VH-VL binders against q8ixk2r445to577. Designs and how they scored, part 47

Target 1, 133 residues: q8ixk2r445to577
Amino acid sequence: FFGMLQNKGLTDYCFDYNPPDENQIVGHQVILYLCHGMGQNQFFEYTSQKEIRYNTHQPEGCIAVEAGMDTLIMHLCEETAPENQKFILQEDGSLFHEQSKKCVQAARKESSDSFVPLLRDCTNSDHQKWFFK

## First folded at step 15 (VH-VL)

Design q149
Fold by OpenDDE, look of step 15:
Structure q149 (fold): chain C 133 residues (1-133), chain A 120 residues (1-120), chain B 112 residues (1-112)
Amino acid sequence: as target 1 above (133 residues)
Amino acid sequence: QVQLVQSGAEVKKPGASVKVSCKASGYTFTDYYMHWVRQAPGQGLEWMGYISPNTGNAKYHQNFQDRVTMTRDTSISTAYMELSRLRSDDTAVYYCARVRYSGTYPFDYWGQGTTVTVSS
Amino acid sequence: DIVMSQSPSSLSASVGDRVTITCQSSQSVLYNYNNKNYLAWYQQKPGKSPKLLIYWASTRESGVPDRFSGSGSGTDFTLTISSLQPEDFATYYCQQFYSFRTFGQGTKLEIK
């Protein structure tokens, strides 16, 4: 699966990664933005290694969750995917992070009009449902 | 064994376009990224960009952003690099190069190179 | 772009000599999460495609003689040929693959 990763509940919002420096993609937070598909900052791939890859960079970026955090941070992909980079995109649309045993939810950023994907306890909310478009 | 076989030498006039092909064999074409590198006569290596044979997604160096197009045909395991609005300083040997493990490694296999000469 | 700077641009040596080529990156190519340096070395002979020698700064590619070694971390790297052989006269390039790809300007190793 590849393309825009769109949220079901938060209509018309997609995974978005726009680092301030394209030559330094590690360490920044993945956000949600209106789906537009331009600039390749919304192009992702879900792989057989259970990675969510940012293909607009070489080496590819892989979304990771750092210890004690609930945000999605960009790391570099590795030959063997680290445990903190493994996600399961389930048939019901839920995106499950294996290590934390939590689900990715579209949420409003605190004190902001922006949105971000955050790890939350798994529910049946459409805000935790994702699909590639 | 892994092989990358490129198309033959090209002679073009300024303003024209050139399309170089790179046929891969000996491995699963869609599992690896294909990069393009050129080398002007007597000069160093210059990275041009890459394409994902799996997704077709490509990214180019800014120096070529408005003139280069990288594509692929998975049915024949072939990558293409088209450079338009050619000028004399585009004269170079153009290489395709495979990256081990989808972009996380350096170039482990190279094509034999395609000489492109741009002259009036 | 991450800029790669090699030194020297050219050098002359004799068979049996110890040769050292240096490469400096404009920013660190060390990935702190896996402690790997995304740095490679290539050898290119006239009329031929480049050949991968070293990656991860110090790992030799299969089939590369042990007289070739790489060292360094962060921004400063070195390629060493312990005892130069006739077939080693060529141009060598360092390359970072931490962010996209950029090459050093090359070092031409000629016979003295």
Scores: ipSAE 0.905, ipTM 0.955, lowest interface PAE 0.5, mean pLDDT 96
Fold by ESMFold2, fold request of step 16:
Structure q149 (fold): chain C 133 residues (1-133), chain A 120 residues (1-120), chain B 112 residues (1-112)
Amino acid sequence: as target 1 above (133 residues)
Amino acid sequence: QVQLVQSGAEVKKPGASVKVSCKASGYTFTDYYMHWVRQAPGQGLEWMGYISPNTGNAKYHQNFQDRVTMTRDTSISTAYMELSRLRSDDTAVYYCARVRYSGTYPFDYWGQGTTVTVSS
Amino acid sequence: DIVMSQSPSSLSASVGDRVTITCQSSQSVLYNYNNKNYLAWYQQKPGKSPKLLIYWASTRESGVPDRFSGSGSGTDFTLTISSLQPEDFATYYCQQFYSFRTFGQGTKLEIK
């Protein structure tokens, strides 16, 4: 599974990764941005290890959620996927974070015009539904 | 047995292009990234960029971005590197090299090298 | 780019000698989340492709003799050959793979 990871409820918004320096990708937050397919910021791969992988860098980036946090940040992928980097893309479109037992939801960043994916208690909201384009 | 077998030596004039092939065997081609590294005579190793065989997406070092194209043909497990507008300082041995377990390791297997000579 | 600097650029040594080659990176190649240094060492003989010796700074690749060892962390790394053999005369490169790939300029090890 690879492509643009799009939200059902926040129509036409996709996962986007735009680090301040594209050669230093660790530790910055994943955002949501209008799906455009231009440049290399919006293409992610869902792997057999349940990773959401950003492979526009070598070594590849893998989305993680650090303990006690709800933000999705970029880590490096590892040979065996760490537990905080494992997400299940379920048949109903929900994106479940195994370690925290929470779902990824499209949310508006406080005091901002931007949107971000955040972990929230799992619901049936379309803002928690995702698909590859 | 993992093997990376590259195309033969080439002699080119300045301004021409060269396309080097790297045929992979002994592993699942699309599960490993393919990188290209060159070495001018008597000099060190210079990283040029890589391609994901699975997606076809490539990323190039800034010094080559306007002249290099990396592609692959998954049906024959072959990666390609094309360098255009050749100059005499592009004379080098060009290697393909794979990354063990995606990007978490250094280059574990290298092709035998392809000598490209650019002379006027 | 992370710049890699090796020293010495060349050296002469005899069979049986202990040899040390150093490598310094312009920024840390230690990934703090797994405590691994993304640093490798290669050996290259004339007319041949490079051969991987050491990865993660100190892990010896399969089939590499135990006289080769790597040490260091962060920005400063060392390759040690404990007792030189005739087949060890070659050029040695360090490489970071924390952010893309960058090689040191090489260290040529010649027979005295």
Scores: ipSAE 0.527, ipTM 0.834, lowest interface PAE 2.1, mean pLDDT 90

Design t40
Fold by OpenDDE, second read of step 15:
Structure t40 (fold): chain C 133 residues (1-133), chain A 121 residues (1-121), chain B 111 residues (1-111)
Amino acid sequence: as target 1 above (133 residues)
Amino acid sequence: QVQLVQSGAEVKKPGASVKVSCKASGYTFTSYWMNWVRQAPGQGLEWIGEIHPSDSETWLDQKFKDRVTITVDKSTSTAYMELSSLRSEDTAVYYCTREGKYYLSYAMDYWGQGTLVTVSS
Amino acid sequence: EIVLTQSPATLSLSPGERATLSCRASQSVSWYDISHMNWFQQKPGQPPKLLIHDASNRATGVPSRFSGSGSGTDFTLTISSLEPEDFAVYFCQQSYSTPYTFGGGTKVEIK
């Protein structure tokens, strides 16, 4: 699966990553933004290693969850996917993080105009359902 | 104004298939989800599934995943619901309904007139 | 799936009276300040008609005597003063989670 990763509940919002430096792609938070399908910012791939990869250019980035955090942060992909980078995109659309046992949910930031994906208890909410477009 | 016009009543035998159509007009067909909901005689409403006409992304109730196919024809702004392996309990009025966007959520704001599907031996 | 329970099943009232309809969800259907609960009116031989969306917002053309309230698991549809045309069946519906589900309905009938 690849393309824009769109949220069902938060209509027309997709995973979005735009690092300040295109040569240093790691260490920043993945956000949600209106789906536009332009450029590389919204192109992701779900791999057989259960990774959510960003960018087809080397080095590739993989979404990770750091210890004690509920945010999705870009790390470098590794030959063997580490536990904190493993996600299960389930048949019902839920995106499950194996290590934390939580679901990725579209969440509101401090401003009602800003949204981010966060780990939350799984509730079957459409805001926890995702599909590639 | 927004209109959803469905195909006429159907009478089928058990084991047969039925395909109901829903022609949309008065709005941008590819900008709203189209849902299918049925209602058995004297009973409540049961959601079957939905489709987004822009890319045919579909979501179905697991109860129907093996028997229902929802499709669209963008050139005619028409949505279809096909139900196979019909049973007597599939007898119902089937509705298409547009899911309109309100703020950050959708609501089923316009409905077709309904299509009666009768399954009997 | 989320189960919606409506009460009462039947409500017998006279024109001019206040109607209060309840809908309870088996789990919360709220996302922050948005409650994904809708109300429909249905008359015999007709499709459902949207009355309220997102718990408290009247759909276009819906009279002001209709109002919705609630959050989380408990929601209420209120008709402040019943008109003759308001006697019908009313359904709640959640759009929080697929499969979308409807309540069993409340029939508002004339006393």
Scores: ipSAE 0.811, ipTM 0.929, lowest interface PAE 0.6, mean pLDDT 94

Design t41
Fold by OpenDDE, second read of step 15:
Structure t41 (fold): chain C 133 residues (1-133), chain A 121 residues (1-121), chain B 111 residues (1-111)
Amino acid sequence: as target 1 above (133 residues)
Amino acid sequence: QVQLVQSGAEVKKPGASVKVSCKASGYTFTSYWMNWVRQAPGQGLEWIGEIHPSDSETWLDQKFKDRVTITVDKSTSTAYMELSSLRSEDTAVYYCTREGKYYLSYAMDYWGQGTLVTVSS
Amino acid sequence: EIVLTQSPATLSLSPGERATLSCRASQSVDWYDISYMNWFQQKPGQPPKLLIHDASNRATGVPSRFSGSGSGTDFTLTISSLEPEDFAVYFCQQSYSTPYTFGGGTKVEIK
């Protein structure tokens, strides 16, 4: 699966990554933004290694969850996917993070009109359901 | 004004298929989810599935995943619901309903007049 | 799926009286400050009509005598003073999670 990763509950919002330096793509947070499909900022791939890859030029980035965090951060992809980069995109649309045993949920930033994907307890919410477009 | 006009009543035998249409007007067809809901005689409401006409993204109740196909024709602003392998318990009024946006949520704000599908031997 | 339980099943009242309808969800239908619970009115031979969306917001054209309240798992539809045209069946419906589900309905009938 590849393309825009769109949220069901938060309609018209997609995974979005826009690092300050396109030559240094790691270390920043993945956010949600209106789906537009322009450029590479919203192009992701779900691989057989259970990675969510940010499809750009080499080196490739993979979404990871750092210890003690609930945010999605871009790391470099590795030959063998580390545990903190493994996700299960289930048939019901839920995106499950194996290591934390939590679901990726569209979340509202406090005191803001912006949104981010965060790890939350799985509740079957449509805000925890995702599909590629 | 927003209007949803459905096709006429159907009478089918068990094992047959039925395809109900829902023609939308008065709004941008590709901007809102179209849902299908049915109601057996004297019973409650049962959600079948939904489709987004812009890209035909569909979500179905697992109960119907093997028998229901929801489609759209953007050129005619028409949504379709096809139910196969009909059973007597499929006898119901079938509704299409637009899910309109309200702030950060959606609600089924406009409904078709309903289509009675009768399944009997 | 989320199960919605409405009570009472039947409510017998006279015009001018206050009607209070309950809907309980098997799990919370809240996302931050939004409760994804809607209320519908249905009369014989007609499709459901949206009354309340997001727990407490009246749909366009709905009289002020209709009001919704609640959050989490417990929701209430109130008709402050019943009019003759208000005798119908009322359904709650959650839009928190697919498959979307409806309550079993409350029939408001004339005493």
Scores: ipSAE 0.877, ipTM 0.943, lowest interface PAE 0.5, mean pLDDT 95

Design t42
Fold by OpenDDE, second read of step 15:
Structure t42 (fold): chain C 133 residues (1-133), chain A 121 residues (1-121), chain B 111 residues (1-111)
Amino acid sequence: as target 1 above (133 residues)
Amino acid sequence: QVQLVQSGAEVKKPGASVKVSCKASGYTFTSYWMNWVRQAPGQGLEWIGEIHPSESETWLDQKFKDRVTITVDKSTSTAYMELSSLRSEDTAVYYCTREGKYYLSYAMDYWGQGTLVTVSS
Amino acid sequence: EIVLTQSPATLSLSPGERATLSCRASQSVSWYDISYMNWFQQKPGQPPKLLIHDASNRATGVPSRFSGSGSGTDFTLTISSLEPEDFAVYFCQQSYSTPYTFGGGTKVEIK
């Protein structure tokens, strides 16, 4: 699966990554932004290694969850996907992080009109359901 | 203006299949979720499933996962719901509904006129 | 699935009276400041008509006498002064999670 990773619950919001330097793509947080499909900022791929890859120039980035965190951070992809980069996109649309046993949920930033994907206890909320567009 | 026009009433035998159509107009068909909801005579409303026409992404109630197929024809802006292995309890008015967009949410703001499906031996 | 319970099942009132309809969800249908609860009006032989979305927002063309309130699990539809055309069945519906579900309905009938 590849393309825009869109949230079901939020109206027209997709995974978005826009590093300040295109030559330094790691270390920043993945956010949610209105789906527009322009450029590479909203193009992701779900691989057979259970990675969510940021489709850009080499080296490729893979979404990871750092220890003790609930945010999605871009790391470099590895030959063998590390445990903190493994996700299961389930048939019901939920995106499950294997290591933390949490689901990716669309969340609102505190006192903000911005949104981010965060790890949360798995529920049946449409805000935890995702599909590729 | 937004309009949803459904196909005519159907009479089927148990075990048969029925395919109801819903032709949409007055808006960008591929930009809005299309839902199917049914209502047995004198009863409440039951959600069947939905589809996003742009990608044919579907969600179904587990109750119908093995018997219902929801599809679209983008060239004619038409959504379809096919229900197989019909039973008498499937007798109902079937509605297609569009989910309008409201900033951060959706709501079923337009409905078809309904299609009566009668299952009887 | 989220179960919605409406009360009362039947409400008998006269034109000009205030109608208060309740809908309770088996779990919260709120996400931050947004409550994913909608209200529909249905008359015989017609499809449901959207009245209120997101708990408290009137749909386009809906008269001001209709209002919605609530958050979490408890929601209310209020008709401040019933008009003859308001006697119908009213359904609540949650759009928080699939499968989407409807309440059993409240019939507002003329006394």
Scores: ipSAE 0.868, ipTM 0.941, lowest interface PAE 0.6, mean pLDDT 95

